# Ledger of designs, part 16: VHH binders against DegV domain-containing protein DR_1986

Target 1, 281 residues: DegV domain-containing protein DR_1986, of Deinococcus radiodurans (q9rsy3)
Amino acid sequence: MSIAIVTDSTSDLTPEHLAALGVTGVPLYVLFEGQLYQDGVQLSARQLVEGVRAGKAIPSTSQPSPAEFAQAYAQALEHADEVLSLHISGQLSGTVGSARLAAQEFGGRVTVVDTHTVTLGLGLQVLRAAELVRAGQSVPQIVQTLERVYPQADLRFTVDTLDFLRLNGRIGGASALLGGLLNIKPLLVVRGGRVDAGGRVRGQKKALADLAEHVRRYVSQHGGARVAFLATVGGEEDRAAVRAQLSDLHFQDMGDHEIGAVVTVHAGPGAVGVALEPLSA
Key: E = the ipSAE of ESMFold2; O = the ipSAE of OpenDDE; V2 = 0.75 times the mean of E and O plus 0.25 times the DockQ between their complexes.

## First folded at step 4 (VHH)

Design M18 (from L2 with P99Y; framework vhh_7sr4_2; at its last look DockQ between E and O 0.02; V2 from the best seeds 0.00; counts 0 for: pae E 15.6 > 2, placed apart)
Fold by OpenDDE, look of step 5:
Structure M18 (fold): chain B 281 residues (1-281), chain A 128 residues (1-128)
Amino acid sequence: as target 1 above (281 residues)
Amino acid sequence: EVKLVESGGGLVQPGGSLRLSCAASGFTFSSYAMGWYRQTPGKQRDLVADITSGGSTKYGDSVKGRFTISRDNTKNTVYLQMNSLKPEDTAVYYCAAGYTYYDILEDSGYYSPEYDYWGQGTQVTVSS
């Protein structure tokens, strides 16, 4: 049986990468300046950041409609027997809900998975799923693997300000970090499918060092790791700095990635982070 | 510029039928919930029917079974088929557009949006 993989734009995998994987991405939406834009299609992260820096109001985001997913599934099923649909945490977006509603129309041929993460946390699961499909695994087998993986996975990041997360209501447990002193940098983590506080440090340098240290610990704990380096617009140098601190560490390098517009709406410019998974599930 | 233009209203006898249309422009139609509301002078505007971007529908209690809302995304148009019309259905009918919101925690349904855009309204009169 052939399997098609569907994901959403918050995987932050590039269109080229998705195409290479044969994965379909359904875009989320950014409401910006009273207009609705498809994530990564009609609005780039850079355009968004430029607008925000220019004094435009911080936008909001929204999930795809069930109809949009239904269309994606219908198209996929023209060439595949089954669809595996992987999506951003249901705690962060109604995307999974939309997908599940759509999936009901296809008589069990569509399996929707809440990955309990976002951005390249989701992206890494998509990659793993694609690998497993290529390896001839069944949908149930793949789902089982993913369910073993995501509890072991980690997404950690720092932001310049918590304002974006706060404004958009995705701050979660990181709200505990509000009201901090000047030059305090939050250390954030996605836990249980939500943004949570991992700590705080004084200064960006220490924040980046903490990210690097986290990777080292993770690699040590798991005997290796897949590591993706993440940044929103403005965080590229910091991303490089984190990577540079890990030059002596052996891991599977999953590359540098730009966080897309939707996730940028919540993380803000200058955010940097790492997405981690074990090598084997 | 966002535009919602209603059409299809008019005078009809009790038991008759009308089909309202609302042509939308200036926004991504397929991503929005569309709704029909009606209002009589001195009264509040009430929901007649709405349809999410995903095609889920809700109806006012007084029109259930008689009215049907539908949409054609290829035409950026939402329709209201009104059958078995009653004098009580006499009102100005307004087309509305709002973003569809779903529960982020549960798949139990959708919430009626706060509508951002409104048409100018079309008069529907049901009288002998």
Scores: ipSAE 0.000, ipTM 0.204, lowest interface PAE 14.3, mean pLDDT 90
Fold by ESMFold2-Fast, scan of step 4:
Structure M18 (fold): chain B 281 residues (1-281), chain A 128 residues (1-128)
Amino acid sequence: as target 1 above (281 residues)
Amino acid sequence: EVKLVESGGGLVQPGGSLRLSCAASGFTFSSYAMGWYRQTPGKQRDLVADITSGGSTKYGDSVKGRFTISRDNTKNTVYLQMNSLKPEDTAVYYCAAGYTYYDILEDSGYYSPEYDYWGQGTQVTVSS
């Protein structure tokens, strides 16, 4: 039986990439200056960053409605027997809750997964799920594979300031890094479905070196890796610098990704990171 | 009103076979995931097998290779064929219907179906 995949815009896979995979992305929203904008459709990450730099308040975000998920599921089920719906951590967003409410209208045809990750952490799970659908695996087999991969998956990043995570209530365990000396850079991870502290170093150069060394250790310990490089607006040059430190290393390159508007509200401009998973589960 | 009625339980010798049936009414059966769970006194319910509306199946590790779940949408019935029964299979077997929600951090490491409807159960006893 055929399986359609649904995800949300916090996967940070482009609409073009999702369309090529046959995956439906349901957009989250940015609430900016009293107006609601669809993630990546009505407001770009660059426009958001320029607004904040011009003195506008840091925006907030909101989840898709159950009605929007019901529309996506109904459309997917016109061309597939089942839906596998993969979403941002329920600890970071109410998105999976909206998906669950919508799933009740479709009986057992929709399986909803709380992936306990975000951005390319979620994006890598979507890519793997799409590969396994093409390989003819069932929904339970795909979910079991994602479960085996999850404990080995990794999302590590640095941000210019913790204010964006703090003001929107997504700082999690990284609140331990609040306050500090001039030029201290936080290292952050997503662990157990929320943001957590990954360390602190003095200066941007050491933060980028930490990310590169982390990739190198991961590849060594796991016998290879799939690696995605990610940045918010303003972090593109630093993302390139991390990549350049790894030119001698062999891994499966999942590309350079720009973090979208919704995730940028929480990470802020100038963030740079890596998403990692094993080659096989 | 949604109703699930289990049948086919009973007493069987080790190594024997039983076929459980669950007759469903009050909802669009073909659209629902169906599952079998079992429970012994003083223990939590344990997944035996489930089947999605599309026919994908999952089995608990202890029954894989011995039990087979199937469904007949024309009869609104889900079945559990139990072969090579062991004394450890003694339990009340429950039929369930609903959608599937999976939390990747679930401690059990199992698929976590969020079932809306449950039958009253049928006793299976495996003893000499």
Scores: ipSAE 0.529, ipTM 0.821, lowest interface PAE 1.5, mean pLDDT 89
Fold by ESMFold2, look of step 5:
Structure M18 (fold): chain B 281 residues (1-281), chain A 128 residues (1-128)
Amino acid sequence: as target 1 above (281 residues)
Amino acid sequence: EVKLVESGGGLVQPGGSLRLSCAASGFTFSSYAMGWYRQTPGKQRDLVADITSGGSTKYGDSVKGRFTISRDNTKNTVYLQMNSLKPEDTAVYYCAAGYTYYDILEDSGYYSPEYDYWGQGTQVTVSS
């Protein structure tokens, strides 16, 4: 059976990368200064940050509609027998709910997965799903593999401030980090599909070292890793600094990635992180 | 056009066994969670067992250790093996199919969506 993969724009795989994989990305939206923009189509993360600095409004985000998912599914099913639809955590967004509602129209040909993660945590699952489709696995087999991989997956990052997460209602367990002293950097993870506290350190240099050390420990404990490096606008030099601290380490390099506009609304500029998975299921 | 057809019900003595089958058509079987529910007169349907597309199972407390749900995606069929039957197991047993999404965090079970499709039921009677 041929399988098409659909994901959403919070995977933070570029439209060009998704097209090369034959994967459809459904954009979420940024609401800014009274206007809705399609993530990664009508608004880049850089445009968002520059617009926020120039304007006086706080942006927000919204999920794709069920109708938009239904259109994506109908188009995918013109060329495939089934759709596997992988999405940002339902604990962070109504996106998976919209996808699920749309999928009910297709007689079981569309399988929707709540991945319980975001950004390259989701992006790595999309990449693995694409590999498994190419290897001839069925949808149930792919989902079982993702279930085995996910408990060993990590998404770990720092933000410049918790304010964006708090104002947009996605702070989760990271609220335990509020009230930090001067120059204290929060470390965040995704657990149970929500943002959670990963600790705090004094200063950016120590935050970057924590990210690099986490990668080293992961590789040692799991015998290898797939590693993606990610940053919002303003975090690019810090992302490079984390990578540079790992130049002597062997891992499967899943590349450098810019966190897109929707996720940037919640994480703020200057964020940096790593997404990790085991090499194999 | 969705169709669920149960079979294998009947009369059995306490301590006996029955195997129920449910043949499904009209949908992509491998994408649906399948379940068995039972109903005694005057009561609502209760979960007996369900099984995800991926094979994860969940059982009602009263049947754990005695009943086994399984599925064969190549035959579009779900089964319920019922051992050590008791008079309290007397009910109409219904096959159900629900469109699902998977919760990656759950290793052995998922939260089933509402079940959209139901069979006509098969009577199981355990007499003493």
Scores: ipSAE 0.000, ipTM 0.218, lowest interface PAE 15.6, mean pLDDT 85
ESMFold2 (binder alone), look of step 5: mean pLDDT 78; pTM 0.780

Design M19 (framework vhh_7sr4_2)
Fold by ESMFold2-Fast, scan of step 4:
Structure M19 (fold): chain B 281 residues (1-281), chain A 124 residues (1-124)
Amino acid sequence: as target 1 above (281 residues)
Amino acid sequence: EVKLVESGGGLVQPGGSLRLSCAASGFTFSSYAMGWYRQTPGKQRDLVADITSGGSTKYGDSVKGRFTISRDNTKNTVYLQMNSLKPEDTAVYYCAAGPTYYDFWSGYYSYDYWGQGTQVTVSS
């Protein structure tokens, strides 16, 4: 049985990456100054950041409709026997709920998974699922493998301000970091499907050093890792600085990734982070 | 049209055994996770056991070691073997199926289709 993979735009895999993997991405939306834009199609992360920097109100986001997922599933099933649909955490977005509603019309041919992560945390799971499809694994085998990877997966990042997470209601446990001292930088994780506190350091240089040391510890603990480096617009030099601290370390390099417009609404400009998973599960 | 038809319920003495069957039709059975839930009078439905399309199983704490869920994809049927039955196992037992929706946090599948239920009474 052939398997098609569907994900959503919060995986932050580019259209070119998705096409190379044979994966379909369903876009979420940015609501900005009263207009609705498809993530990465009608509004880029750079355009969003430029609008925010011009002093416009902080944008919000919305999920794809069940009808949009039904269209994606119908198209996928024209060239595959089954669909595996992997999505952003249900605690961060209603996206997985829309996917579940759409899947009801396809007679068990669509399996929908809440990955409990976002951005390249989801992107790495999508890549692994695509690899396992190529290796000839069934949907249940792939789901079981992702379940084993989930507890070891890691998404760690720093932001310029907690305001974007707070104002859009996605700050989660990181609300404990509000009201900090001058020049304290938050370290954040995604755990249990929500944003949570990962620590505090003084100054941006120490935040970047902490991210690099976290990668080193992870690689040592797991005997290797797959590592993706991520940044919102404005964080590109800091992403490069984290990478430069790891030149001696051997890991599977999953590349440098720009966080898309929808995720940027919540993280804000100037965010930088790493997504990690083990080499095998 | 999805149909789930439960059978095998009935009256049994404490310490006895029953095997419930759920015959499924109208969907690709092998691709669906299947579950058994039960509802006691005045309470919400509780998970008894579930089984993934690949055969992995999970049990409610109160039945673990006594009940066994299994499936036969050639017969489009899921089974619940109930051993060492106790009066507190008295409930209506429901078969459940849905497009496979897997929640890593809870480790459970959500279900969209339900049978009409079958009564299990453990008394005297």
Scores: ipSAE 0.000, ipTM 0.238, lowest interface PAE 12.6, mean pLDDT 86

Design M20 (framework vhh_7sr4_2)
Fold by ESMFold2-Fast, scan of step 4:
Structure M20 (fold): chain B 281 residues (1-281), chain A 124 residues (1-124)
Amino acid sequence: as target 1 above (281 residues)
Amino acid sequence: EVKLVESGGGLVQPGGSLRLSCAASGFTFSSYAMGWYRQTPGKQRDLVADITSGGSTKYGDSVKGRFTISRDNTKNTVYLQMNSLKPEDTAVYYCAAGPTYYDFWSGYTEYDYWGQGTQVTVSS
């Protein structure tokens, strides 16, 4: 291959997905109980959730260094002529900044893209980039296509508590949802590269129904969609319940995905969501 | 009962050639896509080549220009002609058959039926 794709661990693509796509993932870190752990390598989302449920403090996260990106780019360029590097929103993490600093040392051979999203929102853009590489498109053509996708991409989710987003400073516009009645569930979106308010409903059943209705509206408005179903630890049954509400709807099913440790630090356990993008740009 | 029977594998010197055959039975061969995949120890199965019911072909990057896939619907057989073999081509080669499905994450056609595999060893 002429083009190698690099992403980061907040894409929540499994090692199997990354290997199948020929994509390199650079890990972010979790700071938990005074120690740094590589996302998904040294600490699983389940271990993190078990620790928090046992009374340990909510962890924090950190970005890869420019040196770590430089190493990944040097390794990728051993088997490719150029690198396309796709990352979590610059408003949610300094990751894209570290990537851009590292890219400067490789001339024009490394192109870094801020995807303005996270988790499978990023994962879907990585998949699209890999498909376009297979189709023989150049880096500028791929970037142009992704730039047409970003405004149409959608990530909608619900969480058990806003505390994880609030304590780690990623609540964004969803701070408008703070304070409320008992049994109120927040609906959240990633819009313009940050977390924002998507609504409020009473009870989990209505939150899951909202996610399903959002998928229906998106598919109708875009003439189809790619849809990935997401859950953090504890959200798996609810993810299945959202999917079950859509058995009559035609869309490209991107599968069921577990959110990794870094993103779980911000969303918390029991989160359920959907990532959507148009079929074509 | 669906059955895929592979033949033609074996030991060959670098620069040599082998022709793999896969005889299919138990389904309407002419309506199905056929493919060849290989598995190197410690890795997932990689696409070598596939051919649609209409005869359109795709190849893995490492074998383009060296390998040719073909099919004979009268004999219900798919072939893989392997030329200019390299030590890196050493693997178990699998025949696959089925309606084509696009696996978004792998970027490959998914198959319903798989053969037992045939060992190809390229050594000097």
Scores: ipSAE 0.021, ipTM 0.392, lowest interface PAE 5.9, mean pLDDT 88

Design M21 (framework vhh_7sr4_2)
Fold by ESMFold2-Fast, scan of step 4:
Structure M21 (fold): chain B 281 residues (1-281), chain A 124 residues (1-124)
Amino acid sequence: as target 1 above (281 residues)
Amino acid sequence: EVKLVESGGGLVQPGGSLRLSCAASGFTFSSYAMGWYRQTPGKQRDLVADITSGGSTKYGDSVKGRFTISRDNTKNTVYLQMNSLKPEDTAVYYCAAGPTYYDVWGSYYSYDYWGQGTQVTVSS
């Protein structure tokens, strides 16, 4: 039986990467200056950041409708027997709920997975699922593998300001870091499907060193890792600085990735992070 | 709003069986660790059994081999099958839920949410 993979735009995998994998991405939306834009289709992260820097209000985001998921599933089932649908944490977005509602119309042919993560945390699970489909694994086998992987999966990042997470209601447990001193940089994690505090350090240099050290510890503890390096617009040089601290370390390099418009609404410009998973389940 | 509703408690004779159920709502059930604890008057709550989001189980020493915890993620329900019940198993049984957290050392959880409890009485 053939399996098609569906994900959402918060995976931050490019349209080119999704096309190469044969994966369908369903876009979330940005509400910006009173207008609704499809993530990465009608509004880029750079356009959003330029607007905010020009004095426009911080935008908000919304999930795809069940009808949009039903359309994606119907299209996928034209060339596959089953669909495996992987999505942003249900604690961060109603996206998985929309997907589950749509899946009810397809008589068990669509399996929906809450990945408990976002951005390339989700993107790495999509890549692994695509690899397992190519290896000939069934949907139950793939889901079982992902259930073994995601407790070991890791997403750690730093932001220039907590305002974007706070104003859009996604700060979670990181609210404990509000009201910091001058030059204190928050370290954040996605833990149990929500944003939480990962620590705090004095200055950007120490924040980047923390991210690099986190990768080193993870690789040591797991005997290797798949590592993706992440930045929102304005964080590209800092992402390169984290990578440069790891030039002597052996890991499976999953590349440098720009965080898309929807996730940028929540993280803000200048965010830098790493997404990690084990080499095998 | 997080809700945990226990059912299946009651009076049973020694050597009998009961199955407890805990219906959960208000959170992403599949990502949460679920547990059963019990308490007798004047004592602290003791772990009976727990099950992680990935299905790994742990049991209190006094119930190992007699009780089985399981979960059904499609029904948002956790179960405790209690066999070979003893008078010492008499207690209020509480359902507990906590999010699964991830760090460089793997996954962990803490039980932040508790049900109201269901009474189990093992007596002739």
Scores: ipSAE 0.000, ipTM 0.093, lowest interface PAE 21.1, mean pLDDT 86

Design M22 (framework vhh_7sr4_2)
Fold by ESMFold2-Fast, scan of step 4:
Structure M22 (fold): chain B 281 residues (1-281), chain A 126 residues (1-126)
Amino acid sequence: as target 1 above (281 residues)
Amino acid sequence: EVKLVESGGGLVQPGGSLRLSCAASGFTFSSYAMGWYRQTPGKQRDLVADITSGGSTKYGDSVKGRFTISRDNTKNTVYLQMNSLKPEDTAVYYCAAGPTQWDILEDSGYYSYDYWGQGTQVTVSS
């Protein structure tokens, strides 16, 4: 039984990386100044940030249609017996709902999973699923492994402003951080499938130190970790600063990643984060 | 083809009133959530008001008690009645439409807006 993996563009794995893994990524969309763009195909994160900086409009996003998922599933099933479809949290996007509607047409050959996360949180689950497919595990075995991993998985980040999350309706429990004192930097977490408050600190340097300390504590508590370092456009130097604070720490390094256009709509430019999961289930 | 066309903007004195209209086409209007956003020069776009397919409304804190959003499903139109206008209300006002209600936030918009109009200018000055 061969298994094809399908995910969506909010995994923030590059098209090159997805192709190397044999994984299909279905693009979400950015709506910016009256025009609709496919994530990473018709609009890069860099182009989006340049547009936001040049203009004053806040972009928005939309999910792929059930028809687009049905097409992806039909294509995947030309070369595989089953499809495992992993998606952004259903509390952050209607994407998993579109995937589930499309899956109904394929007689049980397509299994759709809500990963309860986004960006490299989802990307790490896609990488793990691909590893387990190569190891010869069945779809039910892979799903059970992901269900054991996701409660231990962690996605933490800081943003320059909460406006992008607020205006696009994705601020979640981080709304508790709205207003307040000058120079307060929000610390954010994706927990239970939504954005939540992770804390608040005064100044960017303390926010970056808190991200690094969180990685250190996670590795200590779990006996190791797989760690991905994330930034939206403008956050690259801060991402490097977080990494530099961890040079003495042993973990499985999953690399430095640029957050894509759709997720950048919600986080804004200059965001920095880490995605964490345990070494094994 | 989805289209949202705003009208009713213009120049008004402080304390005056304006009614904005947004005519929608290319989708099943009665099933969509509709909203009004505004963008002040030098600032990012913010929520003014939204209305669900069922008629439930929410307002930005700065406009509560002064602005009223309403919809007419027979005319595929959403309205924003603006009363007691202040110079701070000067902005470009945008109409937005979302295909399904997105309920993830407390005291905030519950929609992912997929469609946007071109905007209409409202200027409040003496």
Scores: ipSAE 0.000, ipTM 0.098, lowest interface PAE 20.9, mean pLDDT 84

Design M23 (framework vhh_7sr4_2)
Fold by ESMFold2-Fast, scan of step 4:
Structure M23 (fold): chain B 281 residues (1-281), chain A 124 residues (1-124)
Amino acid sequence: as target 1 above (281 residues)
Amino acid sequence: EVKLVESGGGLVQPGGSLRLSCAASGFTFSSYAMGWYRQTPGKQRDLVADITSGGSTKYGDSVKGRFTISRDNTKNTVYLQMNSLKPEDTAVYYCAASYVEWTILTGYTSYDYWGQGTQVTVSS
């Protein structure tokens, strides 16, 4: 049976990536200056950051409706026998709940997966699912593989300020890092579906060195890795600096990625990170 | 340090068979894409066959159906079984390894490590 893959815009896969993979992305929304914008369609991360830097209030975000998922599923099922629907952590967003509600209308033809991650952490799971569909695996086999990958998957990042995570209620266990000294940079992780503290270092240079060292340790411990390099607007040079520290290391390079508008609302500008998963499960 | 050591080359008659082996050390073999390339004097290196860490294979048009690439992750070795050898198969054969196996979005593998090569001569 043919399988279509649906994901959401917090995967931060570009329209070009989605088209190449044959994957449908359902957009989340940014509420900014009293107006609702579709993620990456009606508002770019850069426009959002420029507005905040100009003195506008930090935006909020909202999930797609069940009706929007039902439309995506109906469209996918015109060209496929089944749908595999992969989404941002249910602890970070109600998106997977909207997807599950919509899936009830399709008589078991839609399988919804909580990936327990976000941004290219989700994007890497989508890529893996697309590869396994191409390899002829069934939905239950793919889900089983993703369940083996998830506990090994890693998302580690640093932010310029904790205010964006705090104000939108996504700081999680990283609230323990509030009230630090001047020039202390937080290190954050997403694992088990929520944001948590990954440490503290003094200064940006040490934060970038920590990210590079974390990649080295992961690659060594897992006998290799898929690695995606991430930045929000303003973090691009620092993303390049992390990559430059790893020029001697061999890993499966998943590219440099710009974090989209919805995820930028929560991480803020100047964030830099890495998404990691094992080569095989 | 990474090391690739080819063996199994030599002189063979047209229509004969050879099996090349490449013993790898200094890296986690199962995580690497492995390939065989060949070079004749005055030409660029030509893809013979490659195999991904996941076991997917690709062959050069001139060898498809005659050669088979395989790997044994327990022995850290990649093999090239060469059947129905022709004089035009005469070349130095190189083993190559790369951890950078580009995604389906890019469609290619760039090789980081190369062996010293082994000579295959198919003589009439």
Scores: ipSAE 0.000, ipTM 0.141, lowest interface PAE 14.4, mean pLDDT 86

Design M24 (framework vhh_7sr4_2)
Fold by ESMFold2-Fast, scan of step 4:
Structure M24 (fold): chain B 281 residues (1-281), chain A 125 residues (1-125)
Amino acid sequence: as target 1 above (281 residues)
Amino acid sequence: EVKLVESGGGLVQPGGSLRLSCAASGFTFSSYAMGWYRQTPGKQRDLVADITSGGSTKYGDSVKGRFTISRDNTKNTVYLQMNSLKPEDTAVYYCAASTVYFEILSGTYTEYDYWGQGTQVTVSS
């Protein structure tokens, strides 16, 4: 029984990564300047950030429809016996709900998984699922492995402002960080499928040091880790600064990744973070 | 503790009006999408109206032009103004809240994190 993997564009895996893995990505949308754009296809994160910096309003985002998922599933099932569909947290987006509605039409051939995370947190779960498919695992075995991994998975980041999360309704428990003093940098986590407060520090340098120390503690506690380094447009130098503080540490390096347009609408420019998971589960 | 408390339901004659209110507590109201759903006995819940954290609204086809959803973030309350009521509007009306809401040009997310107890609306002559 062959298994096709479907994910959504909030995984922030590049088209090249998805093609190499044989994974189908279903795009979310950005509404920007009165025009609707498919994430990563019709609008880049850089174009979005340049528009906002030029004085355009903060954009909004929307999920794929059930019909779009049904099309993706029908296409995948032309070349596979089953579909495993992995998506952004149901607490951050209606995407998993649209996928579940579409899956009802396929008689049990489509299994939909809420990954309880976003960006490379989701991307790392997609990579692991693809590895397990190549290893000959069944859909129930893969789902069981992902359910063991997700409680250990970690996504920690800092943002320039909480306004992007707040205005689009994704601030979650990080609302506790609102009303901070000048030059206070919020530290954020994705915990239990939603954004939550990870702390406050004075200044960007301490925020980057916190991210590096968090990686170090995770690797120590888990005997190793798979680590991805993340930035929105404008955060690339700070991402490199976090990495530079970890040159003495041994971990499985999953690379440097640019956060895509849809996730950038919520995090804003200049965000930097790390996605972590255990080596095995 | 998250709590949603509906009020304003009751018995009304066809052509009448009612205003439903939902008072929310235990979460950052301004960050949540709010919705009204209704259910008749033996059927699943149907969308009446929803409103995003940013104020964008959607309506079920059967209520467009007759019902208006609004929110007051200073009072942590969402409202449903129901005009030109019909016997077919008879149902239990539920308030719902979600951190997971999208601004979509078509369709609506149908799953919510939190639900109220419901308030009965009966339209009968």
Scores: ipSAE 0.000, ipTM 0.105, lowest interface PAE 20.9, mean pLDDT 84

